# Ledger of designs, part 8: miniprotein binders against a7ua95r516to809

Target 1, 294 residues: a7ua95r516to809
Amino acid sequence: ASLSLLSISDLVPDLQFIFFWMSNAIEILYFIQQKSPAYMQTIELMDDKAGSKESLLSATISANEEAMTILEEVIMYTFQQCVYYITKTLYVVLPGLLDCNPFGTEPSSEQCRRAAGVCVCAVCVMPEAVRRVVSVFQTTSDLLQQYQVHSEIQSQMFAYLFFFTNVSLFNQLIDKGPARGWFQRSRVLQIQASVKILLDWAKGAGHNHLAQKFFAKFCSTVTILASPPQQLSQMSWKALCAEHPSLKPVQLHRILTQYQLMAELGPLPIWQPSSEDEAYIYRTVDLLESFENH

## First folded at step 2 (miniprotein)

Design E1
Fold by ESMFold2-Fast, scan of step 2:
Structure E1 (fold): chain B 294 residues (1-294), chain A 106 residues (1-106)
Amino acid sequence: as target 1 above (294 residues)
Amino acid sequence: SLEEAEKALEELEKAIEKLAEKAKELGDPELIEKVKELKRALEEAREALEKGDLEEAARALAELAYALFEAIREAEKLGDPELFRELLRLILALIKITYALRKAKE
């Protein structure tokens, strides 16, 4: 039954084991890289029959290459396993982020509402759905630190986790948002505040650059949906495209069309593409993002 | 630090004995020979650790790793999942020893 809950805490024992394997496989790889040159130099300096020396050197090079290949495969496999289990957990908890309300009704939450788009105040209560997502990221960070995983690999892991989160949230909002009312202004402001909590966590954890890079598409989408109609109506189609380069023209057109319907701006969109832009919109066809684009 | 390495080495010895039993059950001559090489490398690593020479111990563990990778290649040809799992447990034990030695050097 605990397996059905897909909680990050349920995965910690298995993740600890995989992180331990990954970290120490990296250490063995480093050890071989460090010691191998000295070993080969010792063989090269041997004053013996050429055939014997060349045979030993060739065997050592071959063994070294095989060992490094196997260790690299182990590192890649364990990395993929970590990512698989962590993203499987994220996939279950991420939709809740789009339905939660971080503002609450209590007066004590007033500073959080005012701080939406700025750093979260100490008095702000984090919704359970947001806490679940943050818990996944924090547990990952803790495990990477506990097993002293190299900085480059830590960065690669969070790059992928942020990429996955961005794609999941974007696809959910675009595909299911209109039917679930997520494009309504009050819901968009709640989503914006929840995303701000995630971005603030990433900044505090030292991953601000990665978060800015990999959340760009979803952040652009939420920014457009949270914008006042008057501000958007003053921008040309070209200006909107230039301000949101992470969005494909077909995605931007879809967002603006849904925004117009929910904001009661009238029967026709105020933002109309040129005939050239229109041809490009129809040409692209793909509305949703692929999880395979990294 | 060195005591942790010795304890991890004992776990590695147990894992190699289990691998030797599995190799004998499968009856593959090449795998049996690779396991004999693993046992020889393990004994050299133990002797280095008993001397307290961390540098010599590190070299002996590198030799052990090379022997283990040769055994992995042979096991892949046989396609036995249980055998492969035993080899992965040996890799884990070797990783633990290597990490303990690195910490001892710091």
Scores: ipSAE 0.013, ipTM 0.224, lowest interface PAE 8.5, mean pLDDT 73

Design F1
Fold by ESMFold2-Fast, scan of step 2:
Structure F1 (fold): chain B 294 residues (1-294), chain A 104 residues (1-104)
Amino acid sequence: as target 1 above (294 residues)
Amino acid sequence: DTEKLREEIKELKEAIERAREALEKGDLEEAAKALAELSYALFEAIKKAEEMGDPEVFQKLLRIIFALIEATWALREGDIEKAERAIKELEKALEKLEREVKEL
């Protein structure tokens, strides 16, 4: 039962099988969508041979609907299975990202890359905890490319993985952060640097737009917590809400309260909620994010 | 061109036979591999049917797709009884396609 048994590599055989079937179902669905209208027109243009034309058309429509329904079901279920296995792995490795120090230069791996047709070997230095998370995303990307899964499905997969990662990191930081010292400025800067590595990976992989969209809440949180006291104390509640629209009032209030405490800015509240938001800062049900789509 | 489609159908038949034999022996992994091979052969048969422009052949290929997906999903869920039924439907659908192609 070692930590190596929790690596994404252990799931690769199962994921390969699932991605293979997802890819096949998508290709067949695409073929039916592209070609069946032409076949239906061919039937429609046929001579009426004692009712055979209408029978053939009806049977073709019925078979098309059955195949399409089952293909859509298979695509949905294989997608959900991939998400389940990948997010289960992410759930185990993500908390480590909040505890690691990316400013401590430690070689994690040696990599050989091809640049302009030339093989180049370089040392890739990053914390082990960050490397584990990046490995999950990279392995997912590699499998999607290996099985030639359509770009739209790839985008949906990474949208969900980034959504899950954002929710998991945000909830861990808000719920457990005070007890673990994660709200200390030095720790927040380490967290921000680690998250930047994930965002840089996403940009390099062609998913920058998705990363910006789905990491907004966690990025806003670490941006606020990393802000210098002089800069942050000059911002009003309304200005902070405008700059960080992804944060709910109760979330913003909790973050600012922790910042005030950790920066030792005194016991008097510096940031006061607007009268419209005052009721919402006590909505504890809205403090943590849901893994469900809203 | 009819001969090439007949060759594709033969590959489908061999893959179905391998899946059936694997299920008889309780080898779910081998059965799943055979169905994966079948999906590849089916895609090649669909491409060939498109070149022929025969709506009857296309309709029969759609029914084979349905049965294949049902069998694959049943195996993935461990529903051996459902997988056996779906493989029998695959065999029937393939026999109907083979008869149709012989008449071309």
Scores: ipSAE 0.017, ipTM 0.478, lowest interface PAE 6.3, mean pLDDT 77

Design F2
Fold by ESMFold2-Fast, scan of step 2:
Structure F2 (fold): chain B 294 residues (1-294), chain A 104 residues (1-104)
Amino acid sequence: as target 1 above (294 residues)
Amino acid sequence: DTEKLREEIKELKEAIERAREALEKGDLEEAAKALAELSYALMEAVKKAEEMGDPEVFQKLLRIIAALIEATMALREGDIEKAERAIKELEKALEKLEREVKEL
């Protein structure tokens, strides 16, 4: 079976094996980095009675260089494999987040308005689609903790997973949103409630800073679309750009245009791009995010 | 001390034997499991060797690490012949470490 068709539970044995090797390789690499200089100096200070000192030093340098190179490649390889398995699973489950209803039934306008302010409905009801996404993040966290993977590597892992999730959700919303009705206020409030569940999970897991950083673009998009017309109409283009620096001018303009259409608002002069941004806004190639961006 | 390192080396030898036997039987999952357990035992051996500070022991451990990684990667790639050669190199590297530790 294709990896994209497997649930996260089906991948746990493979992921356990990969995390085990990654953790061990990191620990061995750390040992070599800490001890190798001292061992090299010890050899150099040895009495070379039998002519073995130079041979041992050369052999140790060669072995150290080989082991370090292989360990670095193994750490990178196992990290990339974990990312590959996890993001393939995320790719399959993420679209469901944009279509799910955390209110359990078709929401009234009152339920939609409430979700934007309090998010109580999202806390009480976790849709299956959201639970699948949370399950992927939780399983990753559990495995990193089980194998005591160094905190820096854990941070890099979640930074990339949040980056991937952000790009995937943003691109889907911007590219397919108008055709699928995702820009309608009721749908946006459902999306906002679902995203709140993911962000709350990240905060509980100790990754609030990473989530704020790497989800910034999608969160800004949802925040703008969920804003009441009275609030949003009071903000100038400059103020919106300043409040949402993660959004490119072309992306912000597209979002505001969709908001005006869905809220049945006429053109608002305060939402005009600067003359410097006008040419950039017409460059559609900058609309969608790349998964290759670092 | 050297006694604890000798105990860790015994565990490494047992894990290598299980990996070789599994590979000879064509049980790739059991071979991979044995190499994973070998990795854990190797980490314990590395910690014990760290306490000794012996550069020759350290050099022999580096060779074991390199061979173990090659065996594991070969199994994951499905290259059975390469895995067999790497496990054989693991056995040779461990024998060299055993000789070095016995001289202590």
Scores: ipSAE 0.017, ipTM 0.472, lowest interface PAE 5.5, mean pLDDT 76

Design F3
Fold by ESMFold2-Fast, scan of step 2:
Structure F3 (fold): chain B 294 residues (1-294), chain A 104 residues (1-104)
Amino acid sequence: as target 1 above (294 residues)
Amino acid sequence: DTEKLREEIKELKEAIERAREALEKGDLEEAAKALAELAYALLEAVKKAEEMGDPEVFRKLLRIILALIEATWALREGDIEKAERAIKELEKALEKLEREVKEL
């Protein structure tokens, strides 16, 4: 990936163009839908010249249907292109979120205290990696508002962006986490704090419901991994499945196995799948999530 | 008003020609700028066509919009051959629009 792809600001001119056409195509579509009945009524009130009224009505219906089809394709194409470029940028910046440290080092903590004035509790700063992810979401929100894109389309956009982010982070943590040390308790707590910054942004932007829905799998994963050994070891397999319904049995088993290894715990019978779930923990096809939204 | 629409169409033609020349010279930034200017001119032309109530003119303008979007994203992807094909499609769509307007 090039450095220009790491900055959402490099995409702003292209995204402005596409949001411009998305907004205008939606508006034109609605105008055609609203005006079509009135225009048909006008034709019906015209003097009928031996079938000219029937021919004009038929031609108008055909033209309106074709125009609506083209506009629907424009809307779909512009939506898909925006999603493509925004998620392409997200994919490049998201892995950094798993490696960053939101807890201030001595210099960063002091900088935070000076900026905040007298805040003695300010031990976290927004890492550059988290700031880059937030910037993608904020720029998308700003552009949707600038071009007055309908609120339902805005919700669909963020639903997909949150879905994409959740899948990307989950897959990277599960697939690459052990080799990268991401399952170490100190790293998991850093990841949890970074994710909280994203969720807090979503809440402030009015997307709390979507964030809670679409981040459920990754949030369940970091919650389990951040659990104290004393607390987690007291929970049965069935209790963990009930508390984390977003996780498939194979995913939960993988997470618990990594937790045992990183917490330096020996084999624990308490985290054994039920007999009916045992077959599912061997279905590797279900381990990683698909980017295809079903 | 048909005369004013013809003037708008002339602006579309000039913008498309600038995009073609810029792409031919390898000036992708100038090509992108020309396509952006084309977008604003197209919006004005679409509003004029809608006011006139001519479904054929309106439909021809929508085809130009689709080709413009394809050309813009081809430039973004760095797919110069696709951008060239999309600009040729813009030129063909504009020629069809010009013929439709002349028949008015």
Scores: ipSAE 0.052, ipTM 0.562, lowest interface PAE 4.6, mean pLDDT 78

Design FDa
Fold by ESMFold2-Fast, scan of step 2:
Structure FDa (fold): chain B 294 residues (1-294), chain A 81 residues (1-81)
Amino acid sequence: as target 1 above (294 residues)
Amino acid sequence: SEERKVTIEIEGDSPEALERALEILKRLAEFLGAKVEVRIEGNKLTITVTGLSEFARELLAILARILATKFGVKVEIRVEE
């Protein structure tokens, strides 16, 4: 089956089953943690000077530890399966976010006002591509709520989904952006508006802190690319590194080089790497982000 | 629910492995407030659990399968009246 046919709604029955298993495993683990101290106290209150009490206590501790380990394995397995299916769906829909126009049409004075070279919009339209991404996040949130999954697990789920989204979008923009014209100002402003819709959704869902943390690299990239030429030209390499610590030297250099070309700023060496960073700007192995956990 | 019973059949060649699997499953079912009945037939254990909620029955089934893999035993699960 084609990846273009994959949608979050197609996965809901499988995800419901997995979340059901995860929720039950968490409940049992919590129940054991709550009951174990009382049970241990019962053993400790026994009058047994022969040493059989110590043997029983030791056996009970061992059995409880093994039961908890098995439940943790169930929770980990079901968590990994959910993450796998959800991120597989996200990977298919995320590139569309970079190609869509949330302004409905080319930005006009009625919908988008330019101030100091920056487009300021009073209202944005949610394009189909953005709605598909939001639907994945919303469906995940709905299922976690439906099965009453513990808030800590919900936070871990969205931390990983935001991490994955950030890496996917960043890699797509850096790798394919030059060929697709994504570094052009009008496209960057569209990307910025689309990303804002995702960040606004995350804030509304109670995940603002996670979104700020895990979208830092992509947000830094978009912020630089959306900056007015006058403002950006006044910043040194050192100042840009300080403001965007999530970007590696090679990544920042690529972004600034593309900005210079698209903004037609000419050959001026405004953003030259420091002597210490110069060794790293040509390390292509560090250009794209890894999907492996950070 | 109270009226339904879950039957877990575990088969293996190691008495020690079967006893460990039984102990873990029995403790978990008892912590959930369920009644546990055990029948031993050679190298085969049959565990009948009653009084579990719908949610707890599915979790017990998952745990039984994980235990089967961990201890190298065969497991069959049935939900009956």
Scores: ipSAE 0.014, ipTM 0.277, lowest interface PAE 7.9, mean pLDDT 75

Design FDc
Fold by ESMFold2-Fast, scan of step 2:
Structure FDc (fold): chain B 294 residues (1-294), chain A 81 residues (1-81)
Amino acid sequence: as target 1 above (294 residues)
Amino acid sequence: SEERKVTIEIEGDSPEALERALEILKRAAEWLGAKVEVRIEGNKLTITVTGLSEFARELLAIAAYILATKFGVKVEIRVEE
C-alpha cells in the first residue's frame, strides 16, 4: 500500500495503528525490565538439583537480553515509521509557509460566527498555509497524548520534527529564495511573522525548549535578514558569528550577500570574513543542511 | 475473557536461526503471561500462543516480523477466533 496521501488527515488511521504499537511496545519493555529482577530472584531461590538452576539462569539471561533487543527494535521501527510519514507530509506543506502573507489573511468574522465553535475559531486565527503546518504538529501531539506515549518519547518525536522543519525551511530559503523573491524585505517580514505563529504554537504545546534549540539556524537567518540596515552595518563578521553560532561561514556569507543586495547597500563589501573563515566562505558543500545530522 | 489463539509459523533453512527465533519469541510470550506450545516439522516451526491480550498480541506479531527480517526466515501469523 502506497502512503502518498494528500494531507495529515488521510494518514491518521495508519498513524493511530503505529502509535498504538509503539506505546504498547514501550509498556511491555518497561514491564519486562521490572519483572526480570523478580524472576531472577525466583530462580536463585530454587534448590539446585543436578545443576539445573545455573542452566536455567544462563538461558534466562540470554533470552532476556534478546527479548529486550527485539522490543527496542520494535520501538525504534515504529518511531522511524511515524517520523517518515509525518515528515513526508511536512515536506509538502512547508514551502507554503515561505509564500504566506499573515498580515493580509485574517478570516472573516462571519466564518467564525457561522461555525459557532472554539475549534473553528482557533483555525480562523491562522493563515491557511501556517494552519496546514500546525495541523501536522497538532495531529501528532493529539495521537501521542491519545495513546499515552511517554513524555520522553514525545520530546524525541518533536525534536525530530522541529529539526526536519528547520532544515527544510533553511534549505528552501537559501536554495530557492533568490528566484522566489523571498529575500525581499517585505517577504522576510512576512516569513518572520509566519514563523512566529509556528513558534508560539510550539510554546503553547509545551515544546518551547525544543523549538528554541532545533529552530536556531532558521531563526538566526530570519533575524539577520529582518535586521535594520543601520543596525546590521554596525556589526562585525566576528560579532555576527558569535551571536549566530549555528550558521556556518558559507551560510552566513550567503545570507549577508543577499541582505546587502536587497537592502541596496552598494557593491562594496561591508562584512569582511575573519582570516580563519576566509577559506570556508566558498565551501559550497556546507551551504545546505543535511537531514542526516542529529 | 475468551482465549484467542495465535499461531506463528516460521520457516527457514538454518536450524540455528530457527532455534534462536523460537527462544526469543517463547521467552517474550511467556513474560507477557502467555502459554506457548511448539511444534517442529522439518524446516517449519509452529508456535501456538494463548492468553495474550490484544495489545500484547500485536507486539508479539511485530517482534516476529523483525526476527524474520533479521534471521532471513519466513513468518506467517494467524489469529483464530
Scores: ipSAE 0.007, ipTM 0.302, lowest interface PAE 8.9, mean pLDDT 75

Design H1
Fold by ESMFold2-Fast, scan of step 2:
Structure H1 (fold): chain B 294 residues (1-294), chain A 104 residues (1-104)
Amino acid sequence: as target 1 above (294 residues)
Amino acid sequence: SPELKEKIKELAEKIEELAEKAKELGDPRLIRAAEILARALEWAERALEKGDLELAKFALELLKIALRILETVAERLGDPELIKEAEKLAEEIKKLIEELEKLK
């Protein structure tokens, strides 16, 4: 497979133009909103041509209404285009996060240690797969800062990017995880470490509240799967539902079933669903998340 | 369409001339409007090269709005020639938008 991979760096020139136009449209909209009342009052106070006041007033109102509508559409369109290209890039790099081994393999670690008899690794370096994902978020943050995009729009952008990342990672883990071995304890711990790097980046960037809100489902999933058997066995179905409210009954049931298999706890289910949830644990239509849900 | 690309390039030259006149007046809003005008044309050209007619149309609508801001500030400053040139460019942009809308 020699297909070219989409990278965030390849899109930077195009994204720069789109962010520039978003910033300009927001600024023009703000200018019209601030100056329109003053111009309306100026027209009303005109003393030279009484008959021309109605025509000029009507023209100003019509022009302002048209301008505001078009600017709002431009802002929405440019926002959607940025989201589209950034999430398209993100979609390509996200699977690497689930396959990432930040702790290295034993043979690789041994060979590096033996080869590094004269050089010692003194610094813990971010894994390449995690770095690719962080790079997308960092480049987005840099562009928003470069073009001085309003903080409200910046928050909305990262809200959607975190939402997209959460849905993408959750769906891939649930759908492909069993076949890929991602539910094995060693793999889950690696995924947990990688997710912590993403969350730490978000906290450092000032988006901790957004990350906690929009990563809730994937974080709940990883937390359950990483739990020691002794600890998880002490929790009832109702207690797990209360601690992980972002998970639907079918999702929680699937996660617990995989946990039970990987921990080799036998074929008998330990976590019995509540009577009210029993009807919902087999709703396959609710298993995977939609990119349209909030 | 080669004809559309030619018209956009002609508008770019005229907008560059208007931008220079606006800068001579020294108003920060006029300078900002002139910058927006120049960049909107660049964006429209790029969008047409990629075949994104909707993005090109939005860029041209943004140009019309920037021209209206330029016209309003110029009117307050009492420069009839700048007003007249802004109105002329707005009409040319309007015709270009109509031609883009006919492409289906």
Scores: ipSAE 0.013, ipTM 0.289, lowest interface PAE 8.2, mean pLDDT 73

Design H2
Fold by ESMFold2-Fast, scan of step 2:
Structure H2 (fold): chain B 294 residues (1-294), chain A 104 residues (1-104)
Amino acid sequence: as target 1 above (294 residues)
Amino acid sequence: SPELKEKIKELAEKIEELAEKAKELGDPRLIRAAEFLARALELAERALELGDLELAKFALELLKIALRILETVAERLGDPELIKEAEKLAEEIKKLIEELEKLK
């Protein structure tokens, strides 16, 4: 059977309901937790009044603990459902970011004349592929704000979404990049510009720290691939490892190998791994990142 | 309150019936929502036995959340019987909450 592509807007009604339930569960949990000091008073009263009330007080405490457990499970479930639908949508739109050109071609005279006085034109605006990714993040932010979800949960949501985006883009670039020509310098510069649009959005949304942390691997990869040959050839293997600690030795080795293939560096090996890293590289077959956040 | 206890028992039976239908459809989300419903109702029954009206109201609010989850998932799957049953249960739980709010 043929499947239609899902957009974030198609999922908004379902996401609204899930965010509504999550927000309600969080508020109820907070309310029950704020009653926690009453447990100390209840226990003290129980100690003062030994007898038939002991079992009732103990049962009441147990019931409140069960309520908190259920609420935590509801919150976790609704959080996981939001993440699932949002990341499923991201997975479909993210590859387009690696194939788009944010620099575009100069607008036609007719297009410029039609858009006279307008600050942006269709040819010069954000690429559609980048717009689709930004729309997913913006819709998520809007929903979290609409339902007044606490900032801690918002941070956890974007931490995971940035983690997922980073892993997805990195894996696609490493796995399919050679066949797709994505390691060519002109294409890398286009990718770098597109990623900057995402990072600028994250900064504007108040998530700069999370974006810097969770995009580190993909940003390191693009930074290396975009480096001029004169600059990169002056760096030792140890210096590259120190500057790009998010990259595993096998990943760094693969990236540098692709850089040599696409650049006029000649056959000279300028990036010799340490003995330990060389042994690790030749023993390791797992190049791609896991989507598990552990 | 014998009347509230009887109504909770009746609601438990309806939730068990809805859980069986969710299980027949085999969707993990429906099964999980039904599990939340069952546990929240059990908590409500325990709260009423203890005379803890505030905990009982929280448990009933949890039931409303779980029913809404079930209703939304069922609607996406296009099962009109599950949608109808979830909506009916939601109204009954709302009535229980209103009745409980009248108590001290």
Scores: ipSAE 0.023, ipTM 0.445, lowest interface PAE 6.0, mean pLDDT 74

Design H3
Fold by ESMFold2-Fast, scan of step 2:
Parts: C-alpha cells; sequence; structure tokens
Structure H3 (fold): chain B 294 residues (1-294), chain A 104 residues (1-104)
C-alpha cells in the first residue's frame, strides 16, 4: 500500500508556503527591532513645547507593541504548523527504522563468494526506511535554507524534531519491542547501525550538539542493549546510572531486564538497583516518555 | 463547509482587487500593506484547506488588523474609495470569524 499522500514530498508545497510566511515575519520583526530604538531615541531627545512628545512617544510604543505581538504570534503559529506537519510525517516513517536491516541483503550460503581473501555476500546500502527518515530531515533543512530562516529558529526546529524522534523510537522499543522481537541481539545491532546513520546525518548538517542532547535517552538504551555481556557484567547499577543519566530508574531496570532475558545473562549483582533507586524501579507512570517537553 | 469555502474565495477576490488598487497609488506604505494582506489571505485559505479552524481564525484576525492599517493610510492620503472598501472587508471578515467560532 502506497503512503504517497503522507510523504514529505506531498507536503512540500504547503511547507514552502508556511516557511515563506515565517521567514517574512522574522524579517519584519528584525527590521522593527533594528529601526524602532533609533526612532524612539529621536523622540525622547525632542524638545517638547506642547506635550506632543509624550503623545507621539506613547503612540509609537503602542504601534510597536501591536506590530511585535502580531509578528511573534505569526512566527510562533507558522513554527508550530511546520513542526506539526513534519512530525506527522516522521510518525509514519519512524517505526520502519526499528525493523530495517542496514547491513544489506544476505545471499544464501550457497551464493557467498570470496574476493581478495574475504567472503563477499552483499554491499551495505542505506535501508529505505532510514532513507525516508533522512529525507524528512534533509527536506526540512533544504526549506529552511531556501527561505533563509534564521539559524536560531532552525536550531529550535531540529531540537524539537530530534526530541520527537527520540521519544517516538524509545516508546515504541520499550512498549512494542517484546512482541516484535526488537530486543533480540541481532535486531538491536541493526537498530544501532540505523540510528548511527541518523546521527551521522545530523553531524554533517551541523546539528551534532542537538542530536547528542535530544537523542540521549534512545542512544543510551541502544548502547546498553548492544553492549557485550562481559562488558555489561563489569558495570554496577551506579556506574550505569552515571554513564546514562537520561534514563529513569524504572527505564534502566526495564532495559537491563530485557537484556538479561534475551542475552541469557541471568540475575547478577551488577544490575541490582541501589537502595535509593529501589523505590522507583516499578513506577510504571515513568516508563514511557511524554511528547511534551518539560 | 462548501458554503464557507465559496465565501472565502469571494473575499479573496475582493481583497486581491483592493490590494491592486493600493499598489496603483504607488505609496510605499500601501504597497507593503497590500503585500501583507495578500500573504495573510493565502495563510487563511491554506489553513481552511487543511481543516485548521484555529489557524484560519488567527489569520483572519491578523487580516482585520492589516485592513485597519490600510484604512488608516488611505485616510491620511484622502482616498475615500479605499477607506469604504477596507471597512466593508473588515466587516465581512468579522462575520467569517463569528461563523468559524460557531463550528466548534
Amino acid sequence: as target 1 above (294 residues)
Amino acid sequence: SPELKEKIKELAEKIEELAEKAKELGDPRLIRAAEILARLLELAERALELGDLEAAKFALELLKIALRILETVAERLGDPELIKEAEKLAEEIKKLIEELEKLK
């Protein structure tokens, strides 16, 4: 079944209109901010012979306040609309990232061949599911550049998009992972490789700091699940909490329990919660993340 | 509603006509006001096409303010035709906002 009506390409004309409007509102706001102080200073230095200075200054302040309020509301509204449509598209494509294989197709053992002393089975290419997610981010970046949207607004946009992606992926892995086999080691390694492609894209786009900040929870989860048993067995609960501060006690406990179950690690002292955290490891209300950033 | 879409299309045509008249006068303030009117109208139309009534209402409120600015500039320039047309459009927009509120 085709989802062309929900693709990022189908939204480009609407997004172009919204980005154009947002860019214009930002430019007008900047113009007012740059020119208004000089004009107000001119009025304030004026010799007021009849009280006209107070009237003119008051009128100028009122006009500026009204214009600024309107422009700020337009900027906020257009920003929210862009985020809404882009995240709606992301929501549709993100689940595919958890099921894709970034290591390419593997031929049967009968089709495996040797080249330069190495077994060559398949060339690794970007999975279509990962390409769809990257396409959403790239199209957003292209539109922001095309309409010369201020870099601070661009950073806020990608901060929210990365936040949304992190929450969506984390919640799906924790909530649906057991039923879909996503906690199996081979699947976790595939997920880790796919996420690395997204993070590499973000770094190339100049958003490495934002990606590191807003993907922290999902990256911590995948890092723990992908850890070799010997390495993870050497880490105490306190060490894991220190290395992964984005994870709540209930989240870390759930992740370690899934790792133990799938990796046949068994119950070991190394993952036992500290006495301080023991009260919190079963707080189910803290297990899944909210899409509201607070 | 199909009736609302038709009323908005008619309003769009009237606003475009008003914007062209403003541009013909050659005053830089009128030209800027006309450009803002055209963009706000497009925003309102797109919001309604997307089914976002809050967005449409917001754009229409801004459109009323832009019309008031146009009206003020036209008044200072002494053009009674623009003043009357801007006043009529502002009233039509007010009625549309009230209709959108009723749909909630």
Scores: ipSAE 0.007, ipTM 0.161, lowest interface PAE 10.1, mean pLDDT 73

Design H4
Fold by ESMFold2-Fast, scan of step 2:
Structure H4 (fold): chain B 294 residues (1-294), chain A 104 residues (1-104)
Amino acid sequence: as target 1 above (294 residues)
Amino acid sequence: SPELKEKIKELAEKIEELAEKAKELGDPRLIRAAEILARALEFAERALEEGDLEAAKFALELLKIALMILETVAERLGDPELIKEAEKLAEEIKKLIEELEKLK
């Protein structure tokens, strides 16, 4: 292990090389796919009196399939290499997002309630921890644009990066949150503000749909934890499940239990599963999300 | 050309040796890069044997890309011998493509 943090800028030369070859392979693959139907139609229209029409057709299909297989393997390999190095960098910088303060000072409980209830425009400064995460996403976007990687591949890249970010943040919040005080309202509001900066970046970059889809679990978690006790206590278990379909019942139950512990609630909680199936399993591996889930 | 055919055979043997050497190191990234390289080589050999000049040139471009991928993986692992051999073979493939262009 080294004491030095690996920055995204240290990886740019290597990523440039990989994106260059990925882009080339994609362009060649697209050319083969686009030209193949027209060429096959030309062969089909050939006069069989001229010779081996079927032989030419068979040979062309075989050659195109072989070339496409090689190109797809190159694209997949280079894509996986980019994802590996980018997510390795993200993994190092993401924890800082959960304990940074975009408001510049630690707010009091009263200030947090006023911010949550009134939704006043606050002057938010981009904390260094948030800037590091945004820099990884921005550098990735810049490289994809520089090497003219097709929008479909770009979308797949950010889908995976947002998926990875969501899983990483959710797992850390659920697993380590209670010990680090992250379930306290003031800390949750800071996390919410930091996440808003990431989501605003994604919207500006043209990835709003992907961000909404792949951050759903973490955003639902933060939304629940930031909710006023009065609002949350008025909702039935069924209504909470319907509002947060991205959360598994066991995950929602854990979040609500932690919320009750931090919110100093006195009366018996109303938030409990309505059926045996909703309490189906309560194992740590079922509570946390997998990074390898496809 | 009998001389060109012999040169192609020698180059293919060197590339096969490089791919096998990379696989024997046991790193999953090198194994994957070596598998891509081996497949690209088989495609190139087939295209050259069939005498389709355009297909052969295309297959050799893919083979060159595969060698450069292996080189990149070797750089990250700090293996100077694999880096040098991959660079040398990629340059030889480039020269072969140029020779085939003259035959057009």
Scores: ipSAE 0.036, ipTM 0.559, lowest interface PAE 7.0, mean pLDDT 76

